# Designs tried in a protein design chat: VH-VL binders against q04399r243to374. Part 5

Target 1, 132 residues: q04399r243to374
Amino acid sequence: LINGKSSDGETIKIGFNTEYLLLRIVNSGMSGTQVFHLDGFQLIVLEADGIMIKPFIVQTINLAVGQRYTILVKLKSDTSFIRMINGCNKMMGYITKQWWFYKEGAHLDLPKNPNDVSIEHLPGFTKAELYR
Key: E = the ipSAE of ESMFold2; O = the ipSAE of OpenDDE; V2 = 0.75 times the mean of E and O plus 0.25 times the DockQ between their complexes.

## First folded at step 1 (VH-VL)

Design M02 (framework fv_masavibart; at its last look DockQ between E and O 0.06; V2 from the best seeds 0.00; counts 0 for: pae E 15.4 > 2, off the site)
Fold by ESMFold2-Fast, scan of step 1:
Structure M02 (fold): chain C 132 residues (1-132), chain A 120 residues (1-120), chain B 110 residues (1-110)
Amino acid sequence: as target 1 above (132 residues)
Amino acid sequence: QVQLVESGGGVVQPGRSLRLSCAASGFTFSSYAMHWVRQAPGKGLEWVAVISYDGSNKYYADSVKGRFTISRDNSKNTLYLQMNSLRTEDTAVYYCAKDYEFWSGPFDYWGQGTLVTVSS
Amino acid sequence: QSALTQPASVSGSPGQSITISCTGTSSDVGGYNYVSWYQQHPGKAPKLMIYDVSNRPSGVSNRFSGSKSGNTASLTISGLQSEDEADYYCSSYTSSSTLVFGGGTKLTVL
């Protein structure tokens, strides 16, 4: 299981036989809302602000200042790379940052010149719900 | 090979307590959620409880809330179900089941079951 | 009691296809794509046949397939064989972070 990092374009190594990612996401900045997404994966929310909640499945999470979530991600058997997308609302629109998770032994053949990502066009981009 | 072996079943009077154990082998026990599922004689399957891989999260069927407690000891690869205030309707074969991944439902391995009979 | 609705019984002949339905609500079958199907022979523990609506575990025959439309999931068994005679249960994750089983369907191969 791995905690996430926060720098654009960084790669994060995960164990070769990792079946789950456990991510603790915190908006501790002085910025507005953060948006969190893992490309192609469902996010299972287990905790909100340190309190266990009914598990909720989303594709994208919005984090207000000071909010935190514990998220489980199910990895597919053929997963070698996972793109993590984080957006931050700075009053003039979203600034999008990208990170890559990769399994030990995978070749780091990441795409060059990644396209800009519009947070509004991510699969399932809506306000996150804690309960259905 | 993956094996789950239940023990602790038996005949007990209403209102008493019983503790079931499930010994796991052949997989990394501490990486998976574990479940208890029961089946009354001649009836269908009923989900009872789940515990997360690290023991921090637990959920129960409404029929057993407040009476049953699920727990695990990852150092011993053992799952437990503490059953208090037993009722005749708790009579069933109790299965230990390994979650395929989290606790979203698929049970890829089951134990052989242990019979609990609550009878006066 | 089980919350998901299955027919009590279904029957077919060898080589035929049959389908077993599993109906819930938007808070379980309709909401999550976490539907599983189990096969249980008399005196034995259940065996996982389908998970996440339509995926087969390794070792399960491709004669078994799963699907979902709205609040109803379906298990289809093609090329029926005598050893398919068993009880079949569906299961779903729920919005309460619990799991629920269907009432079970007895399949008879005539």
Scores: ipSAE 0.006, ipTM 0.540, lowest interface PAE 14.5, mean pLDDT 78
Fold by OpenDDE, look of step 2:
Formats: structure tokens, C-alpha cells, sequence
Structure M02 (fold): chain C 132 residues (1-132), chain A 120 residues (1-120), chain B 110 residues (1-110)
């Protein structure tokens, strides 16, 4: 589930003039490591489990059960859409979902099923973490 | 400031292989999908292939599927096109092109192209 | 993967307005708002003129505009100038996650 929804291909509207996204991500599941990725963007991790940390940059972030992160994302000047890829580890069958951020006023003609992206192929994600 | 510079073109015989390169600069290469587009002499543009920002996804035109392989090295800001089993109809100027945002186009920047000639 | 359909050539006099059509299918032009137009002068690389049907990149003259109806996209050039003489190509994203170009249109300024 993402924000209480099990569906794939959902959209989230963001402000027209958005330059940065501040995302607070929590794995509230009962089992499974959750994987979070924004296609084409770097994730600046600012906070882990409610504690501010020395910021570091990743392309993909893994959240153990109960783990929380605050992530800052700098948008491209011409960004209209952002593809969010969320997956779960082997315990949950490597389920992968895609959601979309879109700026207000942007067209909503998103590519049809743009990828069969497996979390196994996401940048910065190692196989070792798939079995946690 | 964005620059795309193709190289590797030349004259080859049918059935041979050739590898093209595209050196990118002036933008965050690893954040954008990249494309190859070709143009036969005196003909129109033909889309060839696309590779996602991290190389995880690739798509090809039917005309080159199974013969061409698109790849990239983000550490070198370089795009590649491995062309195998070349045919005379593959003769063209090959452009590398930067995707605007995702991989759905448009192509906001183009290289000047490199000529590939396939002839007996 | 068939090319989008463009007229082979169009012509106009300086100051006039001309329109170039680009006809596809529901799997490309009609299916997405991902239609782009490129200008290509002889011996040069293509230049993006219009994207997402009607958006104009920075630096592109406001004489260039785009629209779409059904499976047909259109590029309109107003106030035609001699420098506009070039080949014009439309392109579109496809349902197969590929891109397709039109056959190109040669614009002659009389």
C-alpha cells in the first residue's frame, strides 16, 4: 500500500512552481523491506527515524519495517512529471508499483506502462538487501 | 552549453559490426534518457533506440531490434550504440539526442552526427 | 513502426502563414500529447521547435505554434521568413514505448 492505496499508476499533484520535494517516507508494513525510487532524480536523505543526519545522496532508498526517512528532491527546472517506483523485497514477492507526481497544469498523458522495472535493477539497490 | 559529440562512424561491409559513441557534457547526463536517431542520405529522420537514465530500460525500433544495442556509461558521460549485422540500409548519419525529461521525448539537444556507411 | 504522415512539401511567401500537418494513429499522435516538431536546415542537426503538441522551447520564435486534433497534429508558422526554409519533422511517442518520426516536409519560402 502507498498512502493507503493498493493501486498502481496513481497520480499526486504538486504545486506548479515546485522546485523541491520534501518527502517523508515510512514503512508501516508488517513485513518486508520497502524500496523507494524517483526515476531520474537523486534523493537527498536528511533524516532517519526522526533524527537529522549528515545529508547523503542516493538514487534508491530502502526502508526496513518501521523505518522512516525524510528525503529532499531537487526538481529539474523543466520537470512536469516524476515517476515514483516503489517495490518490496522477496518476502513480498518483489512487488513493484509506479506512481506519478505531476505539476499542476501539466498534461496527464503519461506513458502507458513505461517500464517493467524490477526493484532488482534500481540504481543503488543491492541483491543482499532483497533478502532482508 | 549542452554538447553531444558522436564518434565511431566509418565505412564497413555488410555483416560487420561498428560501435558508436556519444560524449555528453553541459548537463547531468545520468538524469536523462538518451536516444539514437539516424538519417539516411537525402532521407528523413528515423528513431533508432532509447535508453533510460540508469540504463535499466531500453527500447528499439523494429528495424534494428536484435542487431543494435544501446548502452551508456554514466561515469564517463558516454552513450553507445553497438551495431551488429550491419546492412546497407543502415547507412546513415547517426545522431545522439538528449531526452527532454523522461524518455517520451522531445529531443531538446542533438549532436552533429557521425556517418556510418555500409557498402560492399 | 510506420512513419507519421506529413505532406512532402509546402510553400509560402514571406509574411504568410503556413501549416504543416502530421497524421498518425491512436497509438501515437492521437494517444498522447507527446508530439514534437523539429526544424532541420541542410547539413545541420535537427532543432526542437515545438514539444508536447504546443509548447515552445526557450529561444524559439513565437511565430511557431502547434496544435492537435484527433490523430493529426499541426505546426503553424506565421509571418514566414526566408530563414524558415527548411525540412520539418514531427514526432510522437508511441504505445510501444518507442518514438516515431514523420516523413518530413520541405518548406520553401518563395
Amino acid sequence: as target 1 above (132 residues)
Amino acid sequence: QVQLVESGGGVVQPGRSLRLSCAASGFTFSSYAMHWVRQAPGKGLEWVAVISYDGSNKYYADSVKGRFTISRDNSKNTLYLQMNSLRTEDTAVYYCAKDYEFWSGPFDYWGQGTLVTVSS
Amino acid sequence: QSALTQPASVSGSPGQSITISCTGTSSDVGGYNYVSWYQQHPGKAPKLMIYDVSNRPSGVSNRFSGSKSGNTASLTISGLQSEDEADYYCSSYTSSSTLVFGGGTKLTVL
Scores: ipSAE 0.009, ipTM 0.658, lowest interface PAE 9.4, mean pLDDT 88
Fold by ESMFold2, look of step 2:
Structure M02 (fold): chain C 132 residues (1-132), chain A 120 residues (1-120), chain B 110 residues (1-110)
Amino acid sequence: as target 1 above (132 residues)
Amino acid sequence: QVQLVESGGGVVQPGRSLRLSCAASGFTFSSYAMHWVRQAPGKGLEWVAVISYDGSNKYYADSVKGRFTISRDNSKNTLYLQMNSLRTEDTAVYYCAKDYEFWSGPFDYWGQGTLVTVSS
Amino acid sequence: QSALTQPASVSGSPGQSITISCTGTSSDVGGYNYVSWYQQHPGKAPKLMIYDVSNRPSGVSNRFSGSKSGNTASLTISGLQSEDEADYYCSSYTSSSTLVFGGGTKLTVL
């Protein structure tokens, strides 16, 4: 579930002039690793499990149960939308959800949601832990 | 606070043209997509067209494609609808509508409408 | 005429709850959470009552609620009052980057 919603294709509006996106993400599930990815963007990890860290950049984040991260995303000057891909590792693969961040007034350019997403083939797909 | 005021409606013969205007105030016009919605007398609402915040994208209902053109002038806070090749079925009250907080579709503010009558 | 199907009319007595349905397809109501509901009294412009399926704009009574299941969205009005007598329209974003309205539902308060 993302913010208590299980629906695929949900959207989150962001401000028209937004240059950065600051996200606090947490795997609050009972089991299963969560995969978090933003299509075409690098994730700047600023905080892990409530502790500020030396920032580092990844393309995809794995969260074990109870893990949390604070990430910063620098938006490109031509960004009007961002596809968020979340995968939950259950059984023999991943159950996926796709959400969209959209800038105010950019909804006319919204790409159609694909039916399937391969979590294992995402750029930077891996299990990562943060250390100091 | 937010105001949308349509103008340019009137009586016109089939095949003629008419241009509607919508004057916007009380919000940052250039930050929002804008819509036209119409309602024939005694009938339901019909979405007509939308234009993106910067005018780069436009979409139309099938009933008006090729005949109507939506446009905007962000320096004048004004939305337009150019209606060509008018037909009797285009007779309606035309509303200007503002997009709310998301990019696709709730209309939080509506104008009072302007009546277009297309008749012989 | 209408891309979204609503009942033509619904009736209820004061104090009751009523539900108005809005059925589309996977290309609109089922595919997106951009469903909204509008109330229109005679001679007036429509008023936004519900957006994004279930959210209530500021100033709209909590007697109004929305939900969606599959291709069908629902507007529920609890504690029905005489001023709720109006036409109600649903609207949805579509996969063609257009918007569509339902045909409208006349709510009569008995």
Scores: ipSAE 0.000, ipTM 0.519, lowest interface PAE 15.4, mean pLDDT 80
ESMFold2 (binder alone), look of step 2: mean pLDDT 93; pTM 0.946

Design M03 (framework fv_masavibart)
Fold by ESMFold2-Fast, scan of step 1:
Structure M03 (fold): chain C 132 residues (1-132), chain A 119 residues (1-119), chain B 110 residues (1-110)
Amino acid sequence: as target 1 above (132 residues)
Amino acid sequence: QVQLVESGGGVVQPGRSLRLSCAASGFTFSDYGMHWVRQAPGKGLEWVAVIWYDGSNKYYADSVKGRFTISRDNSKNTLYLQMNSLRTEDTAVYYCARELYDSWGFDYWGQGTLVTVSS
Amino acid sequence: QSALTQPASVSGSPGQSITISCTGTSSDVGGYNYVSWYQQHPGKAPKLMIYDVSNRPSGVSNRFSGSKSGNTASLTISGLQSEDEADYYCSSYTSDSTYVFGGGTKLTVL
């Protein structure tokens, strides 16, 4: 489970015995599309804009302004670290922010240089059509 | 060298119980999820159960739910499968297998132990 | 009644290439990039050949390669050799946090 906001490179602690990571993601910005990705994990979408939906699996979520999703992630038994990638379109191109989930009690030996990822190359990313 | 050695197989009557063991060596056992996978004579592979690295979470194939229990003792580097209410269709070679560290799959397998459920 | 569909058999001659398919659904092969392939010789335990769709473990020949398109994963063996004669199984993680195997494919090298 995640609450609040994170800066690029921040680490987020999760419980030692976490089976499922439940995330509520919202694009609360005033402009631009956000994308959300967990490196190496599929995202199971449970709610869209506060309404329960038939679950479906994606690798990347695109969020227009004001959209929100509740996402379930099933964790692997030996997972200690998960890289979370969040990208924002600031009308200047995409800005990618990265942070890490880590299990409580895990030894923190995280990479010094977080992966610098182009958001347009994330699995399942779809560029918004310009005329819509 | 990673080694997984199964034991406890044998011939049992339907309705009885049997406990399988898997002794692990050559790696830090407590860092890995562990699986049981079976194969009936002349048939394909069937996944049976998984247990997380710390023993906290367990998942089972529908065919064994409520009858089989997976467990582990990290202090002894040993994986277990308690098999209750055995049926003739549970007859198979049972393999112990180690979960891939950063992925979903089975990187090392034991040689298997044969369980025959017969009257 | 395997959950993933594989052809029962495939055959080839030494030096040729063969491909084995593995078809599932959006809740397993199509929904995750966690497909693995295993080689099993008679009387032996399975050996991991490919994981995460296309990655080879250390020590596995580069003649083995994997791919996926939609709900179908494929194992390709190039430069076929007599020792490749074995049963091949695909496996996938599922949306239920379980694992499923294909029915297996017997590869005969002629």
Scores: ipSAE 0.000, ipTM 0.535, lowest interface PAE 16.4, mean pLDDT 79

Design M04 (framework fv_masavibart)
Fold by ESMFold2-Fast, scan of step 1:
Structure M04 (fold): chain C 132 residues (1-132), chain A 120 residues (1-120), chain B 110 residues (1-110)
Amino acid sequence: as target 1 above (132 residues)
Amino acid sequence: QVQLVESGGGVVQPGRSLRLSCAASGFTFSSYAMHWVRQAPGKGLEWVAVISYDGSNKYYADSVKGRFTISRDNSKNTLYLQMNSLRTEDTAVYYCARDFWSDYEAFDIWGQGTLVTVSS
Amino acid sequence: QSALTQPASVSGSPGQSITISCTGTSSDVGGYNYVSWYQQHPGKAPKLMIYDVSNRPSGVSNRFSGSKSGNTASLTISGLQSEDEADYYCSSYTSSSTLVFGGGTKLTVL
């Protein structure tokens, strides 16, 4: 989920009539714990590590190395942009990256300001220590 | 209509200074990072500088670092490039360009360019 | 000196497909998914054709596609048309938080 660019993310286009996003996320690296969040949206967790679980609604997902989740997200009808926040625990704290989902035909004139993001203040964030 | 219009180009002697302006219209200027890109006559594109939406972050190409200063006035929807200690190699058409998604990586809207000629 | 290496020229006939390469290092093209491509007609400002390696802005024909493998990004133009005749430039984000361009490729449609 980390893109290798400081405080920035990639953009992802979604269909104009999309009502639900089904996301499969995985921490495939050896870089430690990853954090996943969609600003303003709840994450409905359907599967963990390929196993169907009792659905849980969370604000933020923590992924240890090799963990994977299947997440369902319900979009509002007036949603044009969704800010996705990813973080990774490093020795001196957390590195935060931003990504955007946007619907086809949406205006591309709103900033994604990385300065207002702190993953430690995200709803439901759990501090994960790399070394303990 | 989204539009960027550069001005301030002209002929200037080596060692002198020149200030370029870029007037933005048709979009919320204060929401975008902005770039300067130049192109010497008959040559390729060279990225010059970027400024964040609020002016808090600035980055420069090594060839202009210490000589050029990028700035903006959001109340006037205007981007600036202050060029000091000009060299003949700075001769180019200078474009202002709007950053795509404020990622500092791509430009979706370009001005028509303004020619700066540095010669004796 | 351009930081990214492109062929100086490429040519094709109407209806043909061509590919333009853009080679850098692990500190730019190879290290990030932030490669963009620009089209420039004589006397005109450049136009964004591809961003983030493979994505097209609204209004850009699906005949234009981008890809990347290791340190090399590629722009492919299918179904060549006379209006595609232009200079093409690649650009990449760098580990120094700067941007670099390729030297440019002149496409001739014969």
Scores: ipSAE 0.000, ipTM 0.527, lowest interface PAE 16.2, mean pLDDT 78

Design M05 (framework fv_masavibart)
Fold by ESMFold2-Fast, scan of step 1:
Structure M05 (fold): chain C 132 residues (1-132), chain A 121 residues (1-121), chain B 110 residues (1-110)
Amino acid sequence: as target 1 above (132 residues)
Amino acid sequence: QVQLVESGGGVVQPGRSLRLSCAASGFTFSDYGMHWVRQAPGKGLEWVAVIWYDGSNKYYADSVKGRFTISRDNSKNTLYLQMNSLRTEDTAVYYCAKDLYDFWSGEFDYWGQGTLVTVSS
Amino acid sequence: QSALTQPASVSGSPGQSITISCTGTSSDVGGYNYVSWYQQHPGKAPKLMIYDVSNRPSGVSNRFSGSKSGNTASLTISGLQSEDEADYYCSSYTSDSTYVFGGGTKLTVL
């Protein structure tokens, strides 16, 4: 894989028959909040801080230090790539990192995105959440 | 107390390879980006390479791209720099430096004492 | 030029204030608030003096301050002391996800 040898290797391979992703996300940092988003997908929250809850749907999750969520994501049959956006608080703002999920057998033709993603423009994210 | 200790420097001839190591202690190594910065004798500082906290992203200065490889072993709290196809202009003290933040700001709150690499014929 | 522009040298007397400039472009100093300053004494590793343009690490004297206007960052040292004599470097994150240092400024205190 070209991406397996790239310094920009930010990919996670999933099986070609995967219909759902189960993700356990946690803010393990010592300070600041984290933001989690999957571009074009809804996040079904199943657990919050280790406790099962009635499922609810969000587009973006904000995690305070030590918070954790179990998220279910339903994949579309015609989608081979999913962009994951992970942001962390740095003093007065956010730093974002992008990862790609790709299905086994997909052609790895991921464009380099030279533009940083603004957390303020993520679906379901508010300016108040950025500065809290 | 945060400590970074470099090793592996020495005298090598042009075209050969050398591997540098940096042993980290006093902080959660796996939470921070790590950098290599060099300084030629009597010259200024030059950034060389960065590796993100989880090893997923690496970036290099144009002067070393394709010749140097940065890597890390979070289980051993150790940073590495593999230097191939060495040139006389690579002669410098190489510093291991910790990023101030969990990611990649390029602000270096702790530095090692440096290890001298001399590339000469 | 890929390096940030700093004056080669600056000088002052004990008790005076001096300012060192660091000029880049909108793709580094002007585009991001990740400007840092380092002090280096002969034979020693650099020491972080200022981060995020104007923030001072614990243990750094309040005589050191940082600022930025447009594409130029500045380090100001007030109440100069003999131990301030050193080389000073600025550094910035760049839009290429790389980092660039200034050429360095030698500060001489009488």
Scores: ipSAE 0.000, ipTM 0.518, lowest interface PAE 17.9, mean pLDDT 80

Design M06 (framework fv_masavibart)
Fold by ESMFold2-Fast, scan of step 1:
Structure M06 (fold): chain C 132 residues (1-132), chain A 121 residues (1-121), chain B 110 residues (1-110)
Amino acid sequence: as target 1 above (132 residues)
Amino acid sequence: QVQLVESGGGVVQPGRSLRLSCAASGFTFSSYAMHWVRQAPGKGLEWVAVISYDGSNKYYADSVKGRFTISRDNSKNTLYLQMNSLRTEDTAVYYCARDEQWLVPGYFDYWGQGTLVTVSS
Amino acid sequence: QSALTQPASVSGSPGQSITISCTGTSSDVGGYNYVSWYQQHPGKAPKLMIYDVSNRPSGVSNRFSGSKSGNTASLTISGLQSEDEADYYCSSYTSSSTLVFGGGTKLTVL
């Protein structure tokens, strides 16, 4: 179990036997919506804006300015790396950033620093949410 | 244009110390991990050490652990290798190299010309 | 010296294809997809030819290709040219967060 944070462009090494990843995600910006996604994983939302909620599963989370969520992710037994995608609202579109969690000692199939991913193609993301 | 220029090599007696420098230009030095790789005369390549973009993480080959120290000065775009307790088997051309793999130490897209270190009595 | 096993030499004629193997263990070549290949001409610094098993940097001929099966990575050079005559080294990431090189293979173009 490892606590994480959003939005710094870091790589994060996780232990070989990690079964769950606990992330505290916050939009600390002054203007604009942030989007959070982990490729290939469901996000279990446990807490919103400091308040425990009935857990629910989403594929992508939208964070308005000042919003925060606590998210639980169950890792697959063969997980070697996880790509984290963070997107920020911009006047002429969205800017995406990506960074990585990886398991030390596991077999890695990591592409070299891939191009930014379009938020429009993330599972569970609607076009209506893209411009909020 | 990316350039890496090594300096500081020379002839030194066993047990002594040398400090190598690598001057980087043509790219944002502070964004890249950097390596030292050596090659003994007529022999193959041997990886020596790596330093992360910010200097917080360092890894060494077992053959140099405890004797060599890798460091960097991002304000001067310079990589260093402090070599202590030198042995005859440390005789080699030492290359600095830029790492383009951003997740883990991985591969070298640019190499310097090398600087020769000769350890002999 | 390096720990990965490469043949000491390989030879071929112009226009032929040759393959150079690089064998490690499950703690390096077999455990990760972080294998790179370098070409070195006499008196010169090495040049990156392949990274992350099978990717080519810009400017490297498509005659060079890489692959991996189990604990063995391979570099294949098709349409051999005289300029390909050089030493070739493989390298891999290890479970100790270090890198290891192969012993090198001298390619002779007949």
Scores: ipSAE 0.000, ipTM 0.528, lowest interface PAE 15.8, mean pLDDT 77

Design M07 (framework fv_masavibart)
Fold by ESMFold2-Fast, scan of step 1:
Structure M07 (fold): chain C 132 residues (1-132), chain A 121 residues (1-121), chain B 110 residues (1-110)
Amino acid sequence: as target 1 above (132 residues)
Amino acid sequence: QVQLVESGGGVVQPGRSLRLSCAASGFTFSDYGMHWVRQAPGKGLEWVAVIWYDGSNKYYADSVKGRFTISRDNSKNTLYLQMNSLRTEDTAVYYCARGEYDLSPLYFDYWGQGTLVTVSS
Amino acid sequence: QSALTQPASVSGSPGQSITISCTGTSSDVGGYNYVSWYQQHPGKAPKLMIYDVSNRPSGVSNRFSGSKSGNTASLTISGLQSEDEADYYCSSYTSDSTYVFGGGTKLTVL
């Protein structure tokens, strides 16, 4: 369990029988790019900036200011938790936020080390984000 | 443990048809996309076809498009390749391979032993 | 037949390192981080050695490593052993939602 105290990471409950997550991701900031990733999952992009597109698969989404995507994710049959990583490029590097999706009925055990993975090592991260 | 077993290969004359099967066990079949990959005797690997986890999307190599059909039955944990209008250049060992998890299988993590298809007169 | 270019053969001595290149275009190797490498011993099915450019499956020796620069992916095998003698194939996803293999490289450990 979470040890009874508020976690640094927020949690999002999903239904017991959820097979798919439909996520609307938006960079509503005034400056800086954002990076979105789900550990162990591929992201199928269905919409870009509110327009339906031919679906394509990526491991990580890079969002410029004002960009938005609708993403479909298929859940594994044995999924209890999914770590979502959102990084925002700020002066002095990335500020990373982490959330966990968890299925109803799962025990709320956070990963032993939420910071084991650097944002620079995410699959699909491009060097271009470091220069922007 | 993950296991893939191909069957249905054999000797057939040009213009005929064969149906290959791949029996999967040791994993949740419906969570994975699946591939067929072939290898002609003494030659390299050639990707043939892919089917997504739920059967919703299928893609084919140009060399087989319009002649081969990939399908799956998730209730039987079985992958199929229907091969029509066979040509001598279709002679190869046909491998069943499991794709990456999710909707678009991007690599081939487990392979079956293969089944030999020989197309000759 | 091969869409991706690999050298036909490569050789090295036990304990040394070798590198196998795999060159494509911006529509396959250069356009995606979905390059994988396979080892095939005579008469056997291929075995996944590297996926997503540089990731190793559990059970694959850390002597095997992958990288990519532009349109060229590379497989490096360090500390060569006799059992590394095999054919090696690269593969990539393409912009047509298809898959291509390299022509294969025969590794000889002399």
Scores: ipSAE 0.000, ipTM 0.532, lowest interface PAE 14.6, mean pLDDT 79

Design M08 (framework fv_masavibart)
Fold by ESMFold2-Fast, scan of step 1:
Structure M08 (fold): chain C 132 residues (1-132), chain A 121 residues (1-121), chain B 110 residues (1-110)
Amino acid sequence: as target 1 above (132 residues)
Amino acid sequence: QVQLVESGGGVVQPGRSLRLSCAASGFTFSSYAMHWVRQAPGKGLEWVAVISYDGSNKYYADSVKGRFTISRDNSKNTLYLQMNSLRTEDTAVYYCARDWFGELLYPFDYWGQGTLVTVSS
Amino acid sequence: QSALTQPASVSGSPGQSITISCTGTSSDVGGYNYVSWYQQHPGKAPKLMIYDVSNRPSGVSNRFSGSKSGNTASLTISGLQSEDEADYYCSSYTSSSTLVFGGGTKLTVL
């Protein structure tokens, strides 16, 4: 994304101006699982692999190769920034990428880059699920 | 930020009991396996016990098996070590440590500052 | 109890490289790729420097590297700095589902 910061490679500014955030996530990789998490938010799963399902709530999603989900996130009126964490399997090693979403009209300084977070530290994650 | 704070250490006579606590904050405690590691004065580190994230699995070092019991209360974000039949060889600083992956017997990414247990007659 | 063998001490000068060995058996270091290294400054809690033989946590300098050959794991510190002066401990998973530590190595920088 063009709005990304080149110096840290971790922060992209994607504005939002809504009570809800609708996300489509997909593991388009060729090997291993991916992990998805939004700090401080529950993820309401509406679709799996393009098919509507009975909604369910999770804190963190593990995606096998080719899996995809449509997720609804309810925002609070005081939400100005949301930290998104995406973890990727890298041939038995794991990396975490971070992005900041910000509310349109929020003219506050972007939060200082946090320390890197291992995907193993995400709420609701277990190592056994990563190797499945 | 992640913080682990031990308490409950002190001076105790051989054969007595002592209970250590570790208060966790800054992370989802119920998602991590937790360990106790000790260090005798002037000596190296010795692993003592581990408990799984939900408390269903526990393992102990042979030197403490049958005498020490590890437990946790996820509603209070607290880890415990019940030490019975204490021996002079149990004298050490006891550290609480978080398991990096949340599984049993993996590296420790965060440690508490320790609590001193002295067993003397 | 310490089941893994480390040298009691090692020393080096600023800018040099040093290596600390950690020797076990096929039931621990030789049998598994679950070797970790910890740094401990006097009066402080240990800090994780290396896990799973050669991986570094975020925030650990790339001057620290780990490797393993047979029953011996090694920690190498390049570009030695005064703040590296500390005790270093290795640890390994064992076939009895326990963890064992090495005896520790005191690094002196001078």
Scores: ipSAE 0.000, ipTM 0.491, lowest interface PAE 19.7, mean pLDDT 76

